# Ledger of designs, part 39: VHH binders against EKC/KEOPS complex subunit cgi121 (cgi121)

Target 1, 174 residues: EKC/KEOPS complex subunit cgi121 (cgi121), of Schizosaccharomyces pombe (q9p7j3)
Amino acid sequence: MILPLFPETQVHVFVYENVSNCAAIHEQLISQNPIYDYAFLDAATILYKKQVYSAIIRALEDRRDEQMKTKTIHSEVILSLSPKTEISSAFRQFSMTKKSKNIVVVKIDSKLTEEEEFERLDKLVEGNRVEFSDEELQKLIDFKVLKKNYKLDPSTLENPLASILSSIALRGYS
Below, E stands for the ipSAE of ESMFold2; O stands for the ipSAE of OpenDDE; V2 stands for 0.75 times the mean of E and O plus 0.25 times the DockQ between their complexes.

## First folded at step 6 (VHH)

Design qe9 (from q32 with S102F; framework vhh_6qgx_2; at its last look DockQ between E and O 0.63; V2 from the best seeds 0.00; counts 0 for: pae E 6.3 > 2)
Fold by OpenDDE, look of step 7:
Structure qe9 (fold): chain B 174 residues (1-174), chain A 123 residues (1-123)
Amino acid sequence: as target 1 above (174 residues)
Amino acid sequence: QVQLVESGGGLVQAGGSLRLSCAASGFTFSDYAMAWFRRAPGKEREFVAAITYSGDSTFYTDSVKGRFTISRDHAKNTVSLQMNSLRPEDTAVYYCAAGYSFDLWTPRAYDYWGQGTRVTVSA
């Protein structure tokens, strides 16, 4: 996948459900194992494709502008999902945990095709791949967590996407 | 209330050793990576060492590799930094930190900080 504003950056996004080895993956991530060079998100916190894309774009913009707050582009994606500026808060809110069951996996700067990347990732994740779509994400979302993460209320729940995107875009400006 | 309390700092001659300890309370210790940072006079705070939440992995800044060892005790909610072969350039205030992140090198990744303990290494 190529984003219009970043034509030289190949991005892949995968969704897994019923993942049995999140704890093992988590350990590899926190140990900074380079073969796990992805952004692993808890699917319970993701409602829209555009939410993920928005975070990716924000992260890429930060990198472009040399304003990254984290060490890696994938960590920056996680940070970019959050309305908060604190890195730990963002990770706590959106990153895959040891207890996660469903995950969204983002790869930035991929040198592989989507299929090749999937084959590589599939060796790391023990779960079922599902389509990266709003429909599938909706099945995996925890609305309580979503509401908490973005401070959604009845007024903003009418159009949660707008609120989410605004939160991502305006992080650090409110 | 979250609290990180460092101890073990002091004056030591070059080539000597110190063991720093950090006692953590007020949060789920086992969920957090622990780290040591230091700030030398006139310098910015810099990463020294980190240990994963499980204790299975450790990371060090290049200048301390082979000399410093970070460890943690889940039963006691403590993290330690064994510092051997100390050098004058190791002189700094050493801070304990707790973080919930994969980016263990970045200060902003850490939620909680101790007050620091001073380490002075004389030539």
Scores: ipSAE 0.027, ipTM 0.493, lowest interface PAE 2.9, mean pLDDT 92
Fold by ESMFold2, look of step 7:
Structure qe9 (fold): chain B 174 residues (1-174), chain A 123 residues (1-123)
Amino acid sequence: as target 1 above (174 residues)
Amino acid sequence: QVQLVESGGGLVQAGGSLRLSCAASGFTFSDYAMAWFRRAPGKEREFVAAITYSGDSTFYTDSVKGRFTISRDHAKNTVSLQMNSLRPEDTAVYYCAAGYSFDLWTPRAYDYWGQGTRVTVSA
């Protein structure tokens, strides 16, 4: 898709469940293999489409303003999900790990259609693609992890969206 | 409890060699990328070398390429840095680090750190 504020930037988001090769993908990401230049997120940390889009927008704004703190736009998306400014904490909290089972994958600056990008990604990920939707994300979330990552109190857990989006938007001001 | 303990530092003449070792405990060693960083007096900590959790890929800062070799031993839970052709500018405290992050050169991207081992290279 194309975000209105960034009309020259094509973005694709994919969701996979039951991924069997996260350890192999993780090794390739650490090795900086350019074939794996995506943001690989642990789906257990993602409840809403808007959560992902907000992080993408924040990363793109920081790139536009020359304020990125990480090496790549995809690692900046991972940082942008976090309410904290520490890179290590953001990766530990939101990035796919060797033990992840379900993932959300983001491609920024794609020159391909969604299905062409999927064909490339499908060669890398051994799992089942599902729709990027709030309905599918809600099946994959771990609410204990979500509560911890965003410090949600019991009163916000019924409808945590505003609290989560505020955390992403206001990172560095608290 | 996670622990990274460096050893093998010391005083060496320029042109000489040292081998640093880092013993890891309290975490699943094979799940982590390992790195060496160094801090010279009056400077910030800088990246030296990293090795992926499988050992298949290694990375080095430009000033040490061809002179330093990082390796890991999963049976002994150790990572090593073989330092050859040492120069006075290699003088620093060397730190072992372990992390998940895909940002191998940024210190803040590493979860665990050793206390450091001092290397002094005399002219």
Scores: ipSAE 0.062, ipTM 0.452, lowest interface PAE 6.3, mean pLDDT 87
Fold by ESMFold2-Fast, scan of step 6:
Structure qe9 (fold): chain B 174 residues (1-174), chain A 123 residues (1-123)
Amino acid sequence: as target 1 above (174 residues)
Amino acid sequence: QVQLVESGGGLVQAGGSLRLSCAASGFTFSDYAMAWFRRAPGKEREFVAAITYSGDSTFYTDSVKGRFTISRDHAKNTVSLQMNSLRPEDTAVYYCAAGYSFDLWTPRAYDYWGQGTRVTVSA
């Protein structure tokens, strides 16, 4: 996908369900293996496509403005999903863990086509790829996790989109 | 309350060795990456070494690679830095840090910090 505000930036988002090798992927992430330079998110934390795109846009804005708080653009995406500018908390809240079962994978600055990234990721991820759509994400979300991460009350939880997007956009300023 | 308590600093001559230790309490030690940072007189904090929560991967700044070894003991909730072939340029206050993210090099990525232990290497 091409983002209107960042037309030179290649962005790809993939969703995998029933992933059996999250522990192996996590080991590669903690060991800083450059082959795994993606943002690996726990799908239990993502309800909307717009949630992911808002975090990507925020990360790209921070990179453009020389305000990144993390070492890589992919870590900045993970941070940007959080309502607070606390790196470790954002990773606890949104990053995949060794016990994750469904994941959302973001690639920024890809030098490959979407099809080529599919082929590469399919070798790394032992799971079933599904469409990146609100419908598929809704099947994987954990509403208890979502409520905790964005501090949603019962009335907001009925229609949380605006609250989530505001939290992402105003991170560090609210 | 979370605590990181460093020990093992001191004065040593060039070519000598020191072992720094950091005792952790008040959090689930096995879930956190551990690191050592240092601050030399008149300088900013610099990354020295890090070890992942599992202990399977270690990372070093180029100037200490091959001379320093970081290790951890999950049973004792400690992380250690064995410093060999010390040089005057290693003179600094050394800080123990605990963090949860995959960013092992950025001070802001670490949740908990010790008070620091002073290492002085004479020529």
Scores: ipSAE 0.414, ipTM 0.716, lowest interface PAE 2.6, mean pLDDT 88
ESMFold2 (binder alone), look of step 7: mean pLDDT 85; pTM 0.870

Design yd1 (from yb4 with R31S; framework vhh_7yz9_2)
Fold by ESMFold2-Fast, scan of step 6:
Structure yd1 (fold): chain B 174 residues (1-174), chain A 120 residues (1-120)
Amino acid sequence: as target 1 above (174 residues)
Amino acid sequence: QWQLVESGGGLVQAGGSLRLSCTASGFTFSSYAMGWYRQTAGNEREWVAFITKGGSTTYADSVKGRFTISRDNAKNTVYLQMNSLKPEDTAVYYCTARGYSKYYPTEDYWGQGTPVTVSS
């Protein structure tokens, strides 16, 4: 995927359902194993493709402006999904856990093609890959988690896109 | 306070072997994951091998089948056994230690590096 504001940045997003080895993946992530240098998100927290892209764009803007709050671009994506600038809260809200069942995986600045990343991830993730689409994400979302993470009113829960995108874009500004 | 000291580098002919060692002090070695990175002139450091505190290992594609990472917690030492060395393995090799954090990532600890030269 090409992003208009970052045309030289390679971005790949993968979605896996029914993942059976989340505990093993989580252990590799907390050990900072280099092969797991991706943003591993709990799909229960992601409703739209635009939600993921907005977080990626915010993270890339912060990297460009030398304003990253975390060590890696992938951890910055996780932080950027949160309406707050508090790292531990963002990870509790959006990162995959040992208990996760469905995940969204983001890779930025890959030296591999999308097909090569798919082959690598299929060896790391024991689950079924599905299309990165709003339709597939809507099957995996947990609306209670989404409401809590973005502090959505019941009236906005029917069409929360604008509220979510505003929360991501305005993180740290109000 | 904390230290990582690499040793075992040197000059070797293509097809030869070297064993690198990295000894840690000043922290609880058994609680850390350990890795090896290498750097050639004008390039960024690239990782080559990684071992978790539980002993699971991961290798870069360029070294799979040739290099073996291992650890000895009693000696606070991580090793890199390098076999079937190629001229493109010529680099300064760095040892790194990584803490475990549920809010990854944490700061890396690095040694000063040990040079390896593989002649053709």
Scores: ipSAE 0.443, ipTM 0.759, lowest interface PAE 2.2, mean pLDDT 88

Design yd10 (from yb4 with A33P; framework vhh_7yz9_2)
Fold by ESMFold2-Fast, scan of step 6:
Structure yd10 (fold): chain B 174 residues (1-174), chain A 120 residues (1-120)
Amino acid sequence: as target 1 above (174 residues)
Amino acid sequence: QWQLVESGGGLVQAGGSLRLSCTASGFTFSRYPMGWYRQTAGNEREWVAFITKGGSTTYADSVKGRFTISRDNAKNTVYLQMNSLKPEDTAVYYCTARGYSKYYPTEDYWGQGTPVTVSS
């Protein structure tokens, strides 16, 4: 994928369900193994493609403006999903854990094609790859987690897209 | 404060071997995953080999089967044994220590680099 404001930035997003090796992946990720340089998200936290793209755009804007608060563009994507600028909280809310079952994986600035990234990730992730689509994401979301992370009232939970996107775009704004 | 000091680089003929060493001071070495990276003229720094604090190893495809990473916690040293060297292995080799934490972002420590030249 090519983003209008960042046309030279390669972006790939992958979705895996029924992942059996999340504990092993998590160990490699927190050890900063370079093979695992991706944003690994818990799919229980992601409802829409636009949610992921909004976080990617915010992270790329922060990198462009030399305002990144984390070490890598991938960790900045995780931070950017959170409605607050608190790093440890964002990672607890959105990043994959050893208990995760379904994951969303983001790669930015890949030197590889999407097909080559699939081949690499398929060796790391023991799960079923599914389409990155709103339909597939809606099968994997946990609405209790979503409500808690974005502080959604029951009145907004039936159609939360605008609220989620505003939370991402207006993170820390006041 | 903290230091990583690489040694063992030099000039070697194609098909030869070198062993690089990286000795750490100023932090608890046994707590840190360790890695080797290399940089060739005009190119980005590329990852070569990685070893976790528990001893699990991973390698870049370009060096798999030829290079071996190992660690000696008693000596605060990580090694890269390089066999069957090729001219394309010519690079400056860097040692890195990765902070282990519950959370993703953490600081890396880096050495100064040691040059390796492989002639044909």
Scores: ipSAE 0.169, ipTM 0.557, lowest interface PAE 4.0, mean pLDDT 86

Design yd11 (from yb4 with A33G; framework vhh_7yz9_2)
Fold by ESMFold2-Fast, scan of step 6:
Structure yd11 (fold): chain B 174 residues (1-174), chain A 120 residues (1-120)
Amino acid sequence: as target 1 above (174 residues)
Amino acid sequence: QWQLVESGGGLVQAGGSLRLSCTASGFTFSRYGMGWYRQTAGNEREWVAFITKGGSTTYADSVKGRFTISRDNAKNTVYLQMNSLKPEDTAVYYCTARGYSKYYPTEDYWGQGTPVTVSS
């Protein structure tokens, strides 16, 4: 995928359901194994493709402007999903955990094609790959988690897209 | 004040073996992932091997089956056992420690490098 404001930046997003090895992946992530240089998100926190793309765009804007708050572009994507700029809170809210079952994986600046990244990730993730689509994401979301992460009330929870995107775009400015 | 001190580099014949050591001080070694990278003249630094806090290991395809990474937390030391060495393994080898808070990546530490020359 190509983003209009960042046409030279390669972006790949993958969705896996029924992942059985999240504990093993988590061990690699907290040790910063270079093979696992991706943003690993808990799918329970992601409802829309636009939610992920908004966080990616925000992270890329912060990198362009030399305002990244985290060490890597992938950790900056995780931070950018949060309505707050507090790093620890963002990771607790959106990163995969040892107990995650469904994950969304983001790769930025890959030197590999999408097909080559599929082959690599399929070796690392023991789960079923599904399409990155709103339909598939809606099967994996936990609305209680979403409500808590974005401070949604019952009226916004019925159609939360605009509220979520506004929260991501206004992170640190409101 | 932190340090990573590499040792064990040198000259070795093709087919031989060499063991690199990297001893850490000034941080809690057991909380860091540890890795080895190498750099040849005119090329970017490339990853060689990695060991997690829990001891699981990962290797670059070029060294898989020949190199073994291990750690001794009591000695604050990570090792790279290099067997069946080839001339293309000639490089400066760098030790790295990768820090992670509970939730996000933090500081990395790097050694100054130890040269390895493999003659044919």
Scores: ipSAE 0.321, ipTM 0.688, lowest interface PAE 2.5, mean pLDDT 88

Design yd12 (from yb4 with A33D; framework vhh_7yz9_2)
Fold by ESMFold2-Fast, scan of step 6:
Structure yd12 (fold): chain B 174 residues (1-174), chain A 120 residues (1-120)
Amino acid sequence: as target 1 above (174 residues)
Amino acid sequence: QWQLVESGGGLVQAGGSLRLSCTASGFTFSRYDMGWYRQTAGNEREWVAFITKGGSTTYADSVKGRFTISRDNAKNTVYLQMNSLKPEDTAVYYCTARGYSKYYPTEDYWGQGTPVTVSS
């Protein structure tokens, strides 16, 4: 909820499993319907709460420094999950697709409570809400996808947290 | 080269109506989704209404039932019909054009804004 470097910024993160209308949501995202101004992530790509928070912090830092590469803070979160700065690649790697079944949804700058955002998202997402926790995320992750996205070798795949967080924090700096 | 020119703002009494127009030039209007945002002093721009290139409309909860967005592709113009105006609708209204998907970086076009003041 509260980020140490951005205490004034309201952040909500939601997890849905068994979503039946991902194709409809994807169509709304492609058409840029402002009601869908959230970061819609494929849960197959997210293993830890800290992974999501690190991407949010990076996106907020880029906005603060006037260095955003994408149009919205929510698209910047999606970009920030990627170890590289290429926008199309990041969206292909982490964003929800028409065939996604489990999603992670991020809202930044909401003036609504978490409960009020649930009411709005219940009208948009046809699926089951689950707790945003490492335990629930680990049920939804695809380790083959994770390995490919972060270029993990077998030794890091067993405990990948530090490698993932470093990739997010250091993307674009060489 | 490209332009969005807003008109129709002004002073109106509570309960009154205004029609805002936004005329586009320098790009293929019919291929762009169009929207209206508003901004009060010291606050970020707030979304008001959106119309897709296919004609589908969406509205912010605060204006739903009172405002109507429409477009005329032959005139390269998007409209915002504002009925039952309230003092809290007082703001500078901005027209925007958004060409493609969120997944493809595209040029967003913005007008300079037109002020609307609702008295009472």
Scores: ipSAE 0.000, ipTM 0.138, lowest interface PAE 11.4, mean pLDDT 83

Design yd13 (from yb4 with T52S; framework vhh_7yz9_2)
Fold by ESMFold2-Fast, scan of step 6:
Structure yd13 (fold): chain B 174 residues (1-174), chain A 120 residues (1-120)
Amino acid sequence: as target 1 above (174 residues)
Amino acid sequence: QWQLVESGGGLVQAGGSLRLSCTASGFTFSRYAMGWYRQTAGNEREWVAFISKGGSTTYADSVKGRFTISRDNAKNTVYLQMNSLKPEDTAVYYCTARGYSKYYPTEDYWGQGTPVTVSS
């Protein structure tokens, strides 16, 4: 995907369901193994493609402006999904855990083609790849988790997109 | 006060071998993953090899089958055995220690680098 504000930045997003090795992946992530340099998100927290794109755009803006709060662009994507700027809270809310079953994986600045990244990830992730689409994401979301993470009122839960995007764009600034 | 001290770099002919060592002090070495990175002038630093606290290893595609990373927790030392060296392996090699955190990434420890020159 090409982002209008960042047209030279390569972005790939992959969705896996029924992942059986999340505990093994999590161990690699906490050790900071370089081969796992991706943003690994719990799909229970992601409802829309635009939610992921907004977090990516915010992370890229913070990198451009030399205002990143985390060490890597991928950890900055995870932070950027949170309405607050506290790192441990953001990871607790959005990052994959040992107990996750469905995941969203983001790669920024890949030196590989999308097909090559797919082949690499398929060796790391023991699950079924599905299309990165609103339809597929809606099958994997946990609405209780979404409501809690973005502090949504029950009345906004039927159409939460604008509220989520505003929370990502304005985190800590309103 | 923490330190990573690297040794073993130098000049070697293509097809030759070098063994790099990195000795840690000032932190509990056995709790850290260890890695080797390298950097050539005008290029970004690239990872070469990685070893977990449990001893599992991963390698960049460019060095698989030629380089071996290992660790000795009793000596607080990580090694990089480099065989079948090529001119393209010429770089400054950096040792790094990576903490384990469920809220990755954490602060890394880095050595000052040791230069390796491979002549054709």
Scores: ipSAE 0.482, ipTM 0.779, lowest interface PAE 2.0, mean pLDDT 88

Design yd14 (from yb4 with T52N; framework vhh_7yz9_2)
Fold by ESMFold2-Fast, scan of step 6:
Structure yd14 (fold): chain B 174 residues (1-174), chain A 120 residues (1-120)
Amino acid sequence: as target 1 above (174 residues)
Amino acid sequence: QWQLVESGGGLVQAGGSLRLSCTASGFTFSRYAMGWYRQTAGNEREWVAFINKGGSTTYADSVKGRFTISRDNAKNTVYLQMNSLKPEDTAVYYCTARGYSKYYPTEDYWGQGTPVTVSS
């Protein structure tokens, strides 16, 4: 994907369902194994492609402006999904856990092609690849988790996109 | 308080071998993942090898099959066995300790580095 404000930045997003090795992946993530340098998100928290792209754009803006709060661009993506700027809270809300079943994986600044990243990730993730599309994401979302993470009331839950995007853009106040 | 001390670097001919050691103090070594990175002048540190607290190992493609990382929890030491050394392996080698965080990345602990020079 080409991002208008960051046309030189390589961005790849992958979706896996029915992942059987989330506990093993989580162990690698908490130990900071460098081969797992991706943003591993719980698909239960992601409803739209635009939600992920908005977080990526915000993370890239913070890197450009030398205002990153976290160690890596990938952890900054996870932070940027949260309406608050609290690292531990953002990871609890959006990062994959040992109990995750479906995941969204983001890679920024890859020196590899999308196909080469698929080959690498397919060796790390024991699950089924699905298209990164609103249709597939809507099959994996947990609306109770989404409602809690973005503080959605019943009036916005039917069409929450604008509220979610606004929360990501205004993170740091919530 | 905490400390990582590398040793074992030096000058070696291409095709030779070196064993690097990194001894930890001031924290519970067995609870940390350990890694080796290297850096040449003017370049960023690059990852070489990683071992988690359970003993599972991962290697950069450039060293796979030639380097072996291992740990001895009784000695609070991580090792890097470097075989079939090439001139492009010339670098300062750094030991790092990675704490296990449930929800977010932690600061890395780093040693001072040990220089390795491989002559052609």
Scores: ipSAE 0.357, ipTM 0.702, lowest interface PAE 3.1, mean pLDDT 87

Design yd15 (from yb4 with T52D; framework vhh_7yz9_2)
Fold by ESMFold2-Fast, scan of step 6:
Structure yd15 (fold): chain B 174 residues (1-174), chain A 120 residues (1-120)
Amino acid sequence: as target 1 above (174 residues)
Amino acid sequence: QWQLVESGGGLVQAGGSLRLSCTASGFTFSRYAMGWYRQTAGNEREWVAFIDKGGSTTYADSVKGRFTISRDNAKNTVYLQMNSLKPEDTAVYYCTARGYSKYYPTEDYWGQGTPVTVSS
């Protein structure tokens, strides 16, 4: 996908359900194995495609402005999903854990085509790839997790998109 | 204070071999994953090889089958055995140490680099 304000930046997003090897993937992530240089998100925390894109845009803006708070663009995406600027909190809230079952994987600045990234990820992730769509994400979301992460009340939980996007855009300012 | 000291670089002819060494001090080496990166003039630093604390290894596609990363925890040393060297392998090689963290990423520790030149 091409983003209007970042047309030079390639972005790929993949969704896997029923992943059986999250513990193995998590071990590679905490060791910082370069093969695993992706943002691995728990799908229980993602409701909309626009939620992911907003975090990507915010991370790219922070990189452009030399204001990244984390080591990599992929960790910056994870931070950018959180309404707070605290790194540990963001990773607890949004990052994949060893007990995750469904994951969303983001790759920015790939040297590979989307098809080549699919081939690579299919070797790393033992699960079923599904379409990155609002419909598929809605099957994997945990609304209790979503409510807690974005501090949503019952009225906003029925139509949370604007609240979530505002939280991502205004991270650290309100 | 942590230190990573690299050695073993130099000039070698195409088809030859070199072994790079990196000795760590100031942290518990056995708790860290280790890696090798390289940088050529005009290019970003790129990953070459990685070894986790359990000894599992991964390699960049450009060096698979030619380079071998290994570690000796008793000596606090990580090695890069480079075989069948090509002129394209000419670079400054950097040793890295990466801690295991609940909330990755952690800061990388870097050596100062050791130059490798492959002629012809």
Scores: ipSAE 0.404, ipTM 0.737, lowest interface PAE 2.7, mean pLDDT 88

Design yd16 (from yb4 with T52R; framework vhh_7yz9_2)
Fold by ESMFold2-Fast, scan of step 6:
Order: structure tokens, then C-alpha cells, then sequence
Structure yd16 (fold): chain B 174 residues (1-174), chain A 120 residues (1-120)
């Protein structure tokens, strides 16, 4: 994928359903094992491709401007999904947990091709790869989680895209 | 004040061996995962080996089968045994300590680095 503001940045996004080893992956993430240097998101929190891309763009803008709040570009993506700058809250809301079943995995600045990342991730994740598409994401979303994370009114639940993207871009300053 | 002090670097011929040591002070070593990274001029820092607080290890593909990471919690020391060294292993080697956290990446501690030169 090419991002207009960051055309030299290599970005890969993968979606896995029915993941059986989330507890094992989570143990690796909390220990900061470098082989797991990805943003591992709970798919229950992601409704649109644009939601993920907006968080990636915000994280890359913060890196460019030397304004990152977290240590890695991948943790900055997780923070950037949240409408607030509170790190612990963002991770509780969006990061994969040991009880997750479906995940979205983001890799930025990969030195590997997309095909090589597929092979690597397939060895780390015990689940079924599905297309990174709005159709597949809509099968995995939890609307109660989405509503709570973005504080959506009942009126915005019918078409939440604009509200979600605004929340990510402005971090609650709208 | 925390410190990570690396030692054991130097010059070695291809096919030779070196053992790097990194001694920690100023924090509870046994609660941290430990790792080794390396950096060559003009390149970003590259991960080499990692050991969790429970002793499980992972290695970069470039060193798998040749390097062994180990730790001694009583001595607050992590080691990197490097065998079958190649000229492309020439780099400055850095020790790092990684905290454990559920909610966000915690503090990383870094040493000053120890140079390793492998001649052909």
C-alpha cells in the first residue's frame, strides 16, 4: 500500500480469524519479544480499512514531527486508534488480548516483501488468513466495543465512518 | 541510576568464537527480558538474540544455530556466545533490558555497545 503523505513507507496489514494461540502471542507481546514487532489489534475493534489507515497515517505524522508518545511506530499505531492520548486506555481498548479470537496485524517499515511477511506471520499466528477488506472486517467487529471506544451516539451508529476518522485524526479535538 | 555494561568484544578471525557479557545494575534484573542488538555504520540497529525472564530464547535468522544467548540472574548478567563468526557479523553489539507490561511498551535500558570485528 502507498500512502499519499508517506510514499516511501512500506505498510502491510493482515487479518486472521479463529486464532487459537492468542494467549501465547500475548505473552510474547508483554515481554517485548522483537520477533513480534507488529501492531496486534483485536479485530472486534476495527470496522473499516480506512480506520486502520487513518491510525497509521497519524502515527507516521507523529514520528515525522518527533511527537511520538510511545516507543515504537507499532505501539504508536495502537495509540492512534484511540480518540485520547492516554496510552494504557488505548491498549486496553484496541490491542489484542489473550482472549481475542480474531486479529488485525500491522507491519510498518518491513525489510521483507509482503509474501515474506505472510510466511513469517503464518508461523507465529495459528489461525485463518482472510482478506483485509471492509467485508471481512464487518464479520469480525463487535459493535458494542466500537460504540464504547469511540463514544458513538445512537444516531451515528448507522454510519460511524466519519465520526471514527475524525476521532483518530483529531484525538478528541473536534 | 541504572547501567548495562558490555564486555568481551574484539578482533577475531572468520570461523572463530567470542563471548559477550552484559552486567546490569540499578534495577531488578530477574524481572526483565534481555536482548542483544547490533549496528553497522549507515544501518539501523538489528535484533540478534532475545531471552525472556523464564529463560526461553529467540534468534534472528542470520545467527540461528551459531549464537547462543543465556543469563545468570545471580550475577545480573546476560551472555552471547558467538560461534562460527563471519565477516558480516562485524558490528557494534548492544545489550538491552526490556520490561514487562500489559498496557504499553515499558522502559528499555541500553548499554553503550561493544565492537566486534571479524576478519576474513
Amino acid sequence: as target 1 above (174 residues)
Amino acid sequence: QWQLVESGGGLVQAGGSLRLSCTASGFTFSRYAMGWYRQTAGNEREWVAFIRKGGSTTYADSVKGRFTISRDNAKNTVYLQMNSLKPEDTAVYYCTARGYSKYYPTEDYWGQGTPVTVSS
Scores: ipSAE 0.217, ipTM 0.635, lowest interface PAE 3.9, mean pLDDT 87

